# Ledger of designs, part 33: VH-VL binders against q9h9l3

Target 1, 176 residues: q9h9l3
Amino acid sequence: PRKMVAIDCEMVGTGPKGHVSSLARCSIVNYNGDVLYDEYILPPCHIVDYRTRWSGIRKQHMVNATPFKIARGQILKILTGKIVVGHAIHNDFKALQYFHPKSLTRDTSHIPPLNRKADCPENATMSLKHLTKKLLNRDIQVGKSGHSSVEDAQATMELYKLVEVEWEEHLARNPP

## First folded at step 17 (VH-VL)

Design EE87
Fold by ESMFold2, look of step 19:
Structure EE87 (fold): chain C 176 residues (1-176), chain A 122 residues (1-122), chain B 107 residues (1-107)
Amino acid sequence: as target 1 above (176 residues)
Amino acid sequence: EVQLVESGGGLVQPGRSLRLSCTASGFTFDYHYMDWVRQAPGKGLEWVAEIRNKFNSHTTYYADSVKGRFTISRDDSKSIVYLQMNSLRTEDTALYYCARDEFDSGYYFDYWGKGTTVTVSS
Amino acid sequence: DIQMTQSPSSVSASVGDRVTITCRASQGISTYLNWYQQKPGKAPKLLIYGASDLQSGVPSRFSGSGSGTDFTLTISSLQPEDFASYFCQQANSYPRTFGGGTKVEME
């Protein structure tokens, strides 16, 4: 078994004009897609824009949400020492106020073999929705009721598995 | 300190029912999978049942030998796992262990209780 | 169901001996194989998970290897506290299944 997890986060708008992205949900799955963590998270700052059409976050989700500092501690404990897979994962780490070692980070938005498998330009930045439809024959992020971070984390792990052998070998030869 | 304490074992006749409990402490109970494993006197280990965590819908799984007769359940607010055992048979006689199932890398039983004894005899 | 065949069923050994226990799965289980130690009258204790990962607090004289169908637990230099029964267990598929056990006893 691989010490590998996939993460996806949903953010809400805080700060001036709601322009700052703050963590409001985080989901983590193991290599087989079983859910290790899935909690709503209360940002430390006032929420200006729930961004519900994309985030799926509503005021009711915040009533019993885990405070950010507590949730961050729980999440980092799960991530420490593991290969962490995500899509545009820099945004997730920024929302967590955390730096994960580059050598243990995998970003499905920027894996040339994955793009090649999808018949997409190898160096393009591809959306999770597009890759998932093309390579897994699944529709995710449907409608305007928001994304499911569990569904997205699971899709991200399945996408990585399609190229895992090739990409891990490449990274071993070309350490980041 | 992780602790798992089983209770509810006893002597019963074949065809009767018994409910086991496992009280957990020292960890985030609702994040973990929980399992029952049994050991007949002088014999090896046999996995019995599993119940997954709250994030995986508390889905349950059973060994074929107990499916339809045993029901695993949990109460996350009390940190308790139950095993309802119906239509007991003499071959169900065993020491029943409660185990915590870690699933971060593979699936493995990292903590076990001391067990509770179930004896089924006429 | 995946059957786990464990060999030998028992071994007589002395302190300082190298002890090797094997476990064979009826189907491929990748590296989803765990090893447990059980002393008389006690609950099982996890030694190794994922075929080769040593559980915290377990002495380095214990090691595991293998993938697919053939797995080995090795005790490099047997100590007095290692006289016990050992069980392998696969976690690749439901139902989870254990090997029949190996009793390591004093010669």
Scores: ipSAE 0.835, ipTM 0.912, lowest interface PAE 0.7, mean pLDDT 94
Fold by ESMFold2, look of step 18:
Parts: sequence; C-alpha cells; structure tokens
Structure EE87 (fold): chain C 176 residues (1-176), chain A 122 residues (1-122), chain B 107 residues (1-107)
Amino acid sequence: as target 1 above (176 residues)
Amino acid sequence: EVQLVESGGGLVQPGRSLRLSCTASGFTFDYHYMDWVRQAPGKGLEWVAEIRNKFNSHTTYYADSVKGRFTISRDDSKSIVYLQMNSLRTEDTALYYCARDEFDSGYYFDYWGKGTTVTVSS
Amino acid sequence: DIQMTQSPSSVSASVGDRVTITCRASQGISTYLNWYQQKPGKAPKLLIYGASDLQSGVPSRFSGSGSGTDFTLTISSLQPEDFASYFCQQANSYPRTFGGGTKVEME
C-alpha cells in the first residue's frame, strides 16, 4: 500500500468584497478512494460570499462546522509523511496555511504525461472537470448546486493513477 | 491512550443469540473502521466483520461463516461497536477481539482489545 | 476468498538466531500484507503493515518484504521476548484472511 492520499477543498469568500478564499470544506481519500476525512470547516473570519454555485457551501453547513484551527490540526495529521495528490493543490495548501514538501506533492493540473493522454498541450493548465471527462469518461461538478470535494478528491486520485508509474519514475530520476 | 474494552461474552446454547459490545476511548472513534476478529481455543485468527467510518456510510462486511447471522453496528455518539450474534453454533465458540482498522496507507489492525469469550454448547 | 498459506507452522530456535517466516497468497495482493505477533494469553500486536512498513515502537530487528503473492517476515537476531506466534493477514480484498500462524519456540 502506498502512503498516498488525495485532497480537495471548497472555499468561501471572506475579507473585503469576499475576494479572500477561506477554507470551508476539506475531503481526503486514500489510494483506493475510501474517505479518510470530510468535514465542513468554520473560517475564523466573517463569510461574505458562500460561493454556493461552486463551493456547495450554505449557511446551515456552518452551524456545526469544525473551527478552522481544530480542522487544520486534524488534516495536517493525516497529510504528514504522505504523498499528497491534488488539482491546483497550491490553492488547497494556501487555504490550510500550510506547505507540504514538494518531493511529496503531486499536482494533476501540471503533469505533462497526463495532459498528453488528454490530447492537451503538455504545459497547459487543465481543469479537473476537463481531464476527468476526457480520461475517465465521467461528468463531475454537474449543475449549479456546487462541487463535491469527495467526488473531486476521488477523481484526482484516479487521474493520478493513470500516470503514476511513469511520473513516479520521472521524479525519482529528477528529484525536486 | 487508545483503549478497546469488549463485553457481553458468556455461555449460551446453540440457536440462541448474544450481543457483544466494544467501548472505545482515546482516539477519534467516528473516523476509524472497526472490526471483530475471533480465535477459537488453541486455533488461529479468523476475521469476522468490519464496519466502516461515518464518511463511508458505515458500510458493513462479513465473513461467509457468519453472513446472515451476525450484524455489526456502531454508535458513534457513545464510541461503541456492537456484534449481534444470532443463531449461534458450536463452531462460533471463540475469544472475540475488537480491533481498530487504520486505512490511511493500507488496511491494518493497529489496536486490539483483550477480547470477550463466547462459548456455545448444548 | 484469498487463502494465506504460512510456513513453517513451527520453528525451534535459539536466542541470536535469524528466523524467517513465509506467507503465500492464493492470488495477487499487491503489498496489502500485515504481520502480527501474539504471545500466549495476549491479544495480537501489529508488527508490520503494507508488507514492509515497521509499526511504531517495533524493534528494527523485525523486517518484512515481498509483493504479489510471496512475503517474508525476518527476525535478524532472535531475542527472548520474540518467542511467540506470528500471523500474516491480507487486506487486499474482503474477507480479510489470516495465515495459519507460525509458532517460534525455544529450542
């Protein structure tokens, strides 16, 4: 078994005009897609824009949500020492106020062999929805009721598995 | 400190029922999978049942030898795992362990209780 | 169901000996293989998970190897506290299944 997990987060708008992205949900899955963590998270700041169309977060989700500091501790305990897979994962780490070792980070938005399998330019930044449709024949993030971070984390892990052997060998030869 | 304490074992006639309990403490119970594993006197280990965590719908799995007769369940608010054992047979005689199943990198039983003894005899 | 065949069923050994125990799966299980130690009257204790990962607090004289169908537990230099039974267990598929055990006893 691989010490590998996939993470996806949903953010809400805080700060002036709701332009700051603050963590409001986090989902983590193991290599097989089983869910290790899936909690709504209460940001420490006032929520200006729930961004519900994209985030799926509504006011009722915040009533019993885990305070950010507690949730961050729970999440980091799961991530420590593991390869962490995500899509545009820098946004997730920024929302967590955390930096994971680059040698243990995999970002499906920036893997040239994955882009090539999707018939996309190797240096392009591709959306999770695009890659999932092209390579897994699945529609995710359907409608305007918001994304599921569980669904997105599971899709991210499945995408990485398509190139895992090649990319892990590449990184072993070319350590970051 | 992680603790798992089983109870509810005893002597029972074939065809009867018994309910085992496992009280957990010292960890975030509702995030873990929980299992029952049994060991007949002087014999090896036999996996019995598993119940997944709240994030995986509390899905249950059973060994063929107990399927349809045993039911695993959990109460996350009390940190308790149950094993309802119906239609007991003499071959169900064993020490029954409660185990914590960690699944972040593989699936493995990292903590075990001391077990509770079930004896089925006529 | 995946059958786990463990050998030998017992071994007589002395303190300081190198002991190897093998476990074979009836089907490929990747590296989803765990090893447990059980002393008389006690619950099993996890030694190794994922074929080769040492559980915290387990002495480094214990090691595991293998993938697919063939796996080995090695005790590099047997200590008095290592006389016990050892079980492999696959976690690739339901039902979870254990090997028959290996009793390591004093010569």
Scores: ipSAE 0.808, ipTM 0.914, lowest interface PAE 1.0, mean pLDDT 94
Fold by ESMFold2, fold request of step 20:
Structure EE87 (fold): chain C 176 residues (1-176), chain A 122 residues (1-122), chain B 107 residues (1-107)
Amino acid sequence: as target 1 above (176 residues)
Amino acid sequence: EVQLVESGGGLVQPGRSLRLSCTASGFTFDYHYMDWVRQAPGKGLEWVAEIRNKFNSHTTYYADSVKGRFTISRDDSKSIVYLQMNSLRTEDTALYYCARDEFDSGYYFDYWGKGTTVTVSS
Amino acid sequence: DIQMTQSPSSVSASVGDRVTITCRASQGISTYLNWYQQKPGKAPKLLIYGASDLQSGVPSRFSGSGSGTDFTLTISSLQPEDFASYFCQQANSYPRTFGGGTKVEME
């Protein structure tokens, strides 16, 4: 077992016109997809747009949600010292107001061997939904009730496993 | 400081019941898996049961030797794990440990209580 | 169930000796193998998880290796506090199972 976890976050709109993305849910899974963390998070700013169709976040989820500062502390405790896998993971770290070491970061949206397996251009940015359907024969993010960050984190880990040996060897030879 | 304190052991006759408790402190209890492991006098370790965390539906697992007789449960609001032991047999005589099951990198028992002794004898 | 066969059941050794304990699984368990130390009258203490990762606070004279079915725990230079029983445990599948233990004792 590697010290490796996968993360996915759901955001709501804050700031002017709801254009700022603020963390409202975070899910973390272990290498086998078991859930280490899954909490709704109360952003420090007023929510302008719940973005429910995509985020799955509703006002009732915020009533007892963990305040951002507390949730961030819980999440960073899990991530520290681990390889963290995500899809377009920069957005998740931005929402967490956190920088994870590049040497310990794996982004399934930027892995050329993974795109090659999916018969996609090596440097194209592919959606999690498309890669998961193509490579795992699974439909995620189905319907209009919003994404599940647990489902998405689990899919992200399974995708990484398809290229893990090759990509880890590549990174060892080519440190970021 | 992580602490696990077992209680509820004692001397009972075969066929009777006992309930063990494990009180946890010093960590986020509802995020962890919790297990019971037992050790018969002078013998090795035997895993008994596990209950998963709230994010994994509190799913339970049992050793074959105790299935149908023992029930593991938890009360996250009190940070307590229970082991209800029914239809006790002489071979259930052991020191019963409560263990925290960490699953961030594999699955392993990183903290153990001191145990509570169950003696099943006529 | 996955049977864990641990060898030897006991070993007599002196301070400074290299001690090797083996653990064999009846089927592949990848690296889901843990090692515990237990002193008389005490609870088990985790030494190594995931076949080779040292738990925090465990001295570097302890090391673990292996994958699949065959695993070893090595104590590179035995110290007086290392006389104890040692158990391997697989966490690949349910039920979790332990080896029979190895008692390391003063010769």
Scores: ipSAE 0.829, ipTM 0.909, lowest interface PAE 0.8, mean pLDDT 94
Fold by OpenDDE, look of step 19:
Structure EE87 (fold): chain C 176 residues (1-176), chain A 122 residues (1-122), chain B 107 residues (1-107)
Amino acid sequence: as target 1 above (176 residues)
Amino acid sequence: EVQLVESGGGLVQPGRSLRLSCTASGFTFDYHYMDWVRQAPGKGLEWVAEIRNKFNSHTTYYADSVKGRFTISRDDSKSIVYLQMNSLRTEDTALYYCARDEFDSGYYFDYWGKGTTVTVSS
Amino acid sequence: DIQMTQSPSSVSASVGDRVTITCRASQGISTYLNWYQQKPGKAPKLLIYGASDLQSGVPSRFSGSGSGTDFTLTISSLQPEDFASYFCQQANSYPRTFGGGTKVEME
């Protein structure tokens, strides 16, 4: 459990009509919620849509943003060898153009015991916001200022900790 | 190569002040927590203070023995961590180590400086 | 504060011996326990973190075990360079606290 980190990324739109999701912020927290990494990231392509309402990313954040290649190296260094917890984490990995080993990945959007605890269908895909409200009695992603990737990463870690013992035992018996 | 170099130690009288510095190199300084740990002559190790990184608001923690008297701070632009020691006491006499605090898989001091000696004597 | 009781305070051993050092916390600290080696006139060196994780570059003859309140550092086969003082340290809560140390001496 100590070698466990949670990650959350924010993406902006690049490419034609801004349909390509490019990494613009990445936050990583440790098991206790301490922030290991939190940087704005500059995509290699021109940003067409900042998606500010959701991403919280503004043009001003890109002025001193870390170039994607550099940020990717920094992030991968942190993730290497760790159990990585995320919510719908495949999106984060896709944006990072990186795929963590499945055996070391935990996706809180696909943990039946977590959904059960939240009185949700076990096989349903629930939002981080909903699970956080139900299980942690905390409101995240409120307002119009966009998401906080740090807040989301912390919430994700806290949610996982609720079912960690049970889920790790399950995975041990049923390796992915 | 990671390097930590302490400076600022010396001989002072009780009640006086001293400021220690630790210059870091060889790593991304502003990503790491930094700590001071001291060791009195012939004694064990005693944790003194911690300052967290920029992502965690540079939050500080202190041992009870130094609370209100010592202040840990950092200048990320210079890769330096400081320990301002006020109202020094004889029991503060020790070799003061600067340590890098890694917190990715627990909290541990993976790199230490050689230390700087502080002697408080009348 | 969490008190760390380390034992023994000193141990005499010979090269090739198995050496065991224990550390007990006054309350549960999960696996937030680290072990350091310190040689005379030198700064401490990290050996084990998280109770059982071997720091990079540390010989495999060093191992750590335990969780909760009881922890053990083991040197499977003592080497000449292993004669030193060893300290445990809890990182579960503030203030961070160290054990009293164990001096491993040549018999």
Scores: ipSAE 0.931, ipTM 0.957, lowest interface PAE 0.5, mean pLDDT 96

Design EE97
Fold by ESMFold2, look of step 19:
Structure EE97 (fold): chain C 176 residues (1-176), chain A 122 residues (1-122), chain B 107 residues (1-107)
Amino acid sequence: as target 1 above (176 residues)
Amino acid sequence: EVQLVESGGGLVQPGRSLRLSCTASGFTFDYHYMDWVRQAPGKGLEWVAEIRNKFNSHTTYYADSVKGRFTISRDDSKSIVYLQMNSLRTEDTALYYCARDEFDSGYYFDYWGKGTTVTVSS
Amino acid sequence: DIQMTQSPSSVSASVGDRVTITCRASQGISTYLNWYQQKPGKAPKLLIYDASDLQSGVPSRFSGSGSGTDFTLTISSLQPEDFASYFCQQAKSYPRTFGGGTKVEME
C-alpha cells in the first residue's frame, strides 16, 4: 500500500516559562520521500523560547511564517484518509490540535519488530536518531544547530519501510 | 475550480524559438509539480518536461528529444509555468498541454489544460 | 527508458459490452501506472491512478488492476460516452512514457 505519508514537526516554547510546546514547522513527505509540505508556522501564542538548539527555529523564520490556523488546514487536508507515519507521533498531533484515526497511524517509536532489527528491547521507546543510525547507517540531527523536519520525516518513512509488510499484516490481524 | 490555460503557440520556422506559458488558478500552485505533454497531429501522447515544487528545489526533468533545447521554469508568485523552446524542429510540431502533477499517492496528471498549438514549418 | 506496450490498438464494441485493455511495461513499475481517456479534440482525462485507484468523478464501471509489468483497464458495461482513445502511462521513472493508445469504437 502506498497511500502513506510521513510527518515531522518542530516546536517552540510558549506559555509560562516557555514550557508549552507549540508548532513552528511541519514537514510531510510521500512514500518515496518527496516533500509534499514544508512550512514554518507562526504559533497562535507568543513565543517565549525558540528552542533553537533542537528545533532549528529562529526569529527570522517567524517573520513570514504561515499562521497556525491556515497551516493546520493545509496539513490536515494532506493527512486526511492516509496512513500517517511519525516518530512519537502523539506529540505532532497534539501540536496540530488534531487526532488522526488510530487505524491509520504508525509510530516508529512503538514498533517491536523495528526495535528488534536495531538490537534494542522490543518494548522500549527508541529515539529516531538511534534507530536511523543503527538501521539506515546515517547520522541525523547532527550538531547543536537544530533538527531538520524534512530530514526526520524522510528517515521515519525509510524506517517504517523496513517493517512495513510485517507490521501491516500484524495490524490487519490485530486491529487497534 | 482548477484551471490551466496555455498560450504562446504559433507558426515558426525551424531553428527559431517560442515561449509557452501556462497560467494556473484554483489550487495551491507552488505545492504541485507541473508538466508539459505534447501530441503531434493524429499521434499519441509524449511527455516533454516536468518541474517540481518549491519544496523539492524546483528540480527539472526532460525527455531526451528536447534536452538542451527546451527549458521548463515557473514563477510561483504569478502561478505560471513556462516552456522555453529553442532550436525548434519540424518534429516539435504538436499540441502542447500543461498538466498538474499530483504526487501524494503515486504520480499522475489529474488536470490538463486545453493546449496550445506549435507548428514548425519552413 | 521504460517502453509501454498497449494492446489492442483498436477495439470494436457495442454499448453494454465489457471492454478490457492491457498495458505492458518493459521493466517492473510496481503500481506506478495511470490510465487516461481522450475524446477527439479534447485534452486527456485521468481515469485511474496508481494502477487501481479511481479518480474522483469517474464512473465506477471503470476499474484498473495489475502490478509489476502487466496492467489492465476494464470497462464493465460500455456506455455511448466511452467511445474514445485510452492511454496508459508509467510514472516509475523519468522520462514518463505513455502507451501507444487504444481506440474504442462502435461496432
Scores: ipSAE 0.793, ipTM 0.906, lowest interface PAE 1.1, mean pLDDT 94
Fold by ESMFold2, look of step 18:
Structure EE97 (fold): chain C 176 residues (1-176), chain A 122 residues (1-122), chain B 107 residues (1-107)
Amino acid sequence: as target 1 above (176 residues)
Amino acid sequence: EVQLVESGGGLVQPGRSLRLSCTASGFTFDYHYMDWVRQAPGKGLEWVAEIRNKFNSHTTYYADSVKGRFTISRDDSKSIVYLQMNSLRTEDTALYYCARDEFDSGYYFDYWGKGTTVTVSS
Amino acid sequence: DIQMTQSPSSVSASVGDRVTITCRASQGISTYLNWYQQKPGKAPKLLIYDASDLQSGVPSRFSGSGSGTDFTLTISSLQPEDFASYFCQQAKSYPRTFGGGTKVEME
């Protein structure tokens, strides 16, 4: 049995000159890619830069968005007690203002066996788009309208499945 | 407190229609899959239909025994799931349960209503 | 459709007995199997999901095991409240299907 979910977040710019990354969308999928959560989230601070070319977030998405405090509570209920898979997942947890136990965290940007399958250096940081194209023969993040956090979370889960047995055994031998 | 309350059961003749309702409370209804499961008198459980959540397009699935005759639907604003039952047959006689379907690890029915009885007879 | 066969259809047992119920799928379902308890006149209650995970509030005397096609529910020491019917249910594929049930009754 596997208690595992994948998460992806989209951020907007807040704070001085829009340099702070604040959560504006979060998507969570189960092991089979079915969507457990997908909400636009209203940051508690003024949005300075929607970062739309990458985030896909526009002003209209914020009109009925879930306030950050409420969304964070909903998201953390889903994540608690589960193995959480993400890509560069530190950024997602930072935007959630949350620490998930390292023993229950899987980051597809830092898995040497996954890089090896992609014929990449084992310690390289590879983009989700690159790994998905090489290993799943799929194009994600197509066009200039921004990323889809659902699409990205689903891709992240499928990538992890390619190395799940090997990596879970490695972590059992080498606890984080 | 999670509650599921079914209604709309009754006695009907073969070939007639009936609509069941299930009113949900105590949870985020539009995040969950919802199912109907039935139990004929003195018999086991038979899954009938499922409707997925808003994030999965409200996609519907049916048992072969009811496909083409039954329609599952939901109104997320009212937290109600429906089962429209057309062309009823005597073998549709059962207690009909509404169930909440969790899918965070596997797929399973973690809360059930008390059921509503449908009797189809001449 | 995936057929689920439960064995036995009934068992007579005493308090304190170890009770084992088996469920066999007509094709592989990985660990997508759930167990439910049903007492007379009541709705089913989830005991175990994903083959072996115990639902919150369910006593530890209940355990599930298996993968693929063969699954087992075990009650390690039967209690008076455990006399009931038990159903397995596969969730690998649509349609979802239940086993025929096993009635655990007092000797």
Scores: ipSAE 0.796, ipTM 0.905, lowest interface PAE 1.0, mean pLDDT 94
Fold by ESMFold2, fold request of step 20:
Structure EE97 (fold): chain C 176 residues (1-176), chain A 122 residues (1-122), chain B 107 residues (1-107)
Amino acid sequence: as target 1 above (176 residues)
Amino acid sequence: EVQLVESGGGLVQPGRSLRLSCTASGFTFDYHYMDWVRQAPGKGLEWVAEIRNKFNSHTTYYADSVKGRFTISRDDSKSIVYLQMNSLRTEDTALYYCARDEFDSGYYFDYWGKGTTVTVSS
Amino acid sequence: DIQMTQSPSSVSASVGDRVTITCRASQGISTYLNWYQQKPGKAPKLLIYDASDLQSGVPSRFSGSGSGTDFTLTISSLQPEDFASYFCQQAKSYPRTFGGGTKVEME
């Protein structure tokens, strides 16, 4: 059964000195990389730091952005009942103010078989960029123009597919 | 409530053109793929065309039997999908359904309209 | 193009019978197989998607199974409202293709 989607988010700085991370873009792809959702999102708080070097978010992106409350409803409707794949996915769920069932969550930053394929220590937390280069021979997040959440979500899904059979069987034998 | 309402069917002569419309309501139209499926009198179902959502560039796909003659398009602001049918043949005679194509887990037609009838005869 | 061979083309059955309809793909389609029900004068209705997933609101007496090339739709205990035509459809590749249909009729 392939009730599986991948998610990636980009955040901007809000709160005192821009230190709080608030959701400003979210992308969701299906198992084949088709895009289910890709919207710029207007945080409910004043944006102090666009973090453009990493986020790719600029002021012009906020002109037509979907308000956070509306975007959250759209996103959660897509995620409900699905296996959700992400990289360091706790940050994405935190920005969404959402808890997804652990049994339906897959985090490519914490999958030992994936690290082994990349010749990395099993308990290391590896970056998406590093894993994608090592295992997919693809450069993502290039230059200083910021990350693409569509590109990152698609890469995350492809990485998970490399270990999907093994890891799903492991989780079936070892329920969280 | 999800609704798909087709219109624009009728009786036309071979070689003529006809445009079908499908008006959608009750869901986020921009986010879905939309398809046309037809059923000739007393026959089974035949997929005709698909147009993808705004996030996938509104890419279009066609059955070989209609490629080059039919054009699927959409107006997301009006929640309408169209099927422009040129150079119609008697073999195009069918009930034409509009279908919503969900792609969150596989690809499947989860809602269908009631269809609009196209009859091509001399 | 992937051809879908559906059998039987018709079946006569009584209320309470177990009905099995099969569908074979000319190439492997993984689990990208859907089942639709169509009653006379009505639009098709989705029953099963992704080979075995039951659409919301569809009674549990309907089930789907299979992967690769061979798929089945099973009605565990036929009800009066189940007399209809049934179609399989592959969604692995373009063009999307349907089986020829199975008409389930009262004996």
Scores: ipSAE 0.790, ipTM 0.900, lowest interface PAE 1.0, mean pLDDT 94
Fold by OpenDDE, fold request of step 20:
Structure EE97 (fold): chain C 176 residues (1-176), chain A 122 residues (1-122), chain B 107 residues (1-107)
Amino acid sequence: as target 1 above (176 residues)
Amino acid sequence: EVQLVESGGGLVQPGRSLRLSCTASGFTFDYHYMDWVRQAPGKGLEWVAEIRNKFNSHTTYYADSVKGRFTISRDDSKSIVYLQMNSLRTEDTALYYCARDEFDSGYYFDYWGKGTTVTVSS
Amino acid sequence: DIQMTQSPSSVSASVGDRVTITCRASQGISTYLNWYQQKPGKAPKLLIYDASDLQSGVPSRFSGSGSGTDFTLTISSLQPEDFASYFCQQAKSYPRTFGGGTKVEME
């Protein structure tokens, strides 16, 4: 059995017209929701769009932000060997320019039993906000100040724990 | 290499105060929880206090035996954790260890200092 | 508080012997259980964390098992350097608590 962590990242827009999603914050929590990592990260390229209303990232957060290469090293060190839980986690890995082994990845946006528990179609892609409200009776990502990656990572872990036993059994029988 | 060096121990009378320090090096100090654990002469280990890292609001926890008398704090800029001990009692006599608390895979003390001796005697 | 009952308090053994130490928690602690070794005049050393994970650098003759309330530290073949005191510690809740310790002595 491997240890689990949950990850959530915030991205800003870089490149022409800000269409490139670059990592600007990363939060990692352990199985109990304790925060292992939570840093603002400085992209290697100029930020064109902070996407603040979604990301919560502001220019002031970049003043002492950790350079991407350093942050990436720190994050990968934490993730290595762990089961990594996330929501639509492919976006986080893409921003990290890193791909965790599929067998050690858990994406709460693609767990049919979780959707079923939330009275949603099993094959639908539901938002973290929706699932959290339905299953945990908590409101996340409220207001216009942007997301809290710590809050989102914690919610993601809590959601996964609801279906952990049956999903891990399913994966054991059907390895990805 | 991870190193923890305790200091500040000594001989004091009951009711007096003492402040212990633990200087850390060789790792990212502000990422880790830090704990104090003590051991009375010829006795077992007793957890004293914990202070969490900057990501967890430096939340503190105390053993009932020291609650209200001891205060754990940290200065991340200096990589130091402190234990302010007030209203000391004879039963506080012990070797006090500073320990790094890892919590990525359970919660455990993976590195310990050599300890600093506190003796409370009239 | 969670009480940790460690047994035996002492054990006499010879080099090559299999040594087993037990810790029982007063309530369920999942796998939040660690084992430490302490030699006279030295600081404790982590052996096992999360009930069964071997700390880096610790010989493979040490192993931990258990979940819930009952835990075991096993030394498969006792070596001369293994004569020491051993402590279990629960990390499920606060306050953190240690077992009373087990002294492994030479027979």
Scores: ipSAE 0.943, ipTM 0.964, lowest interface PAE 0.4, mean pLDDT 96

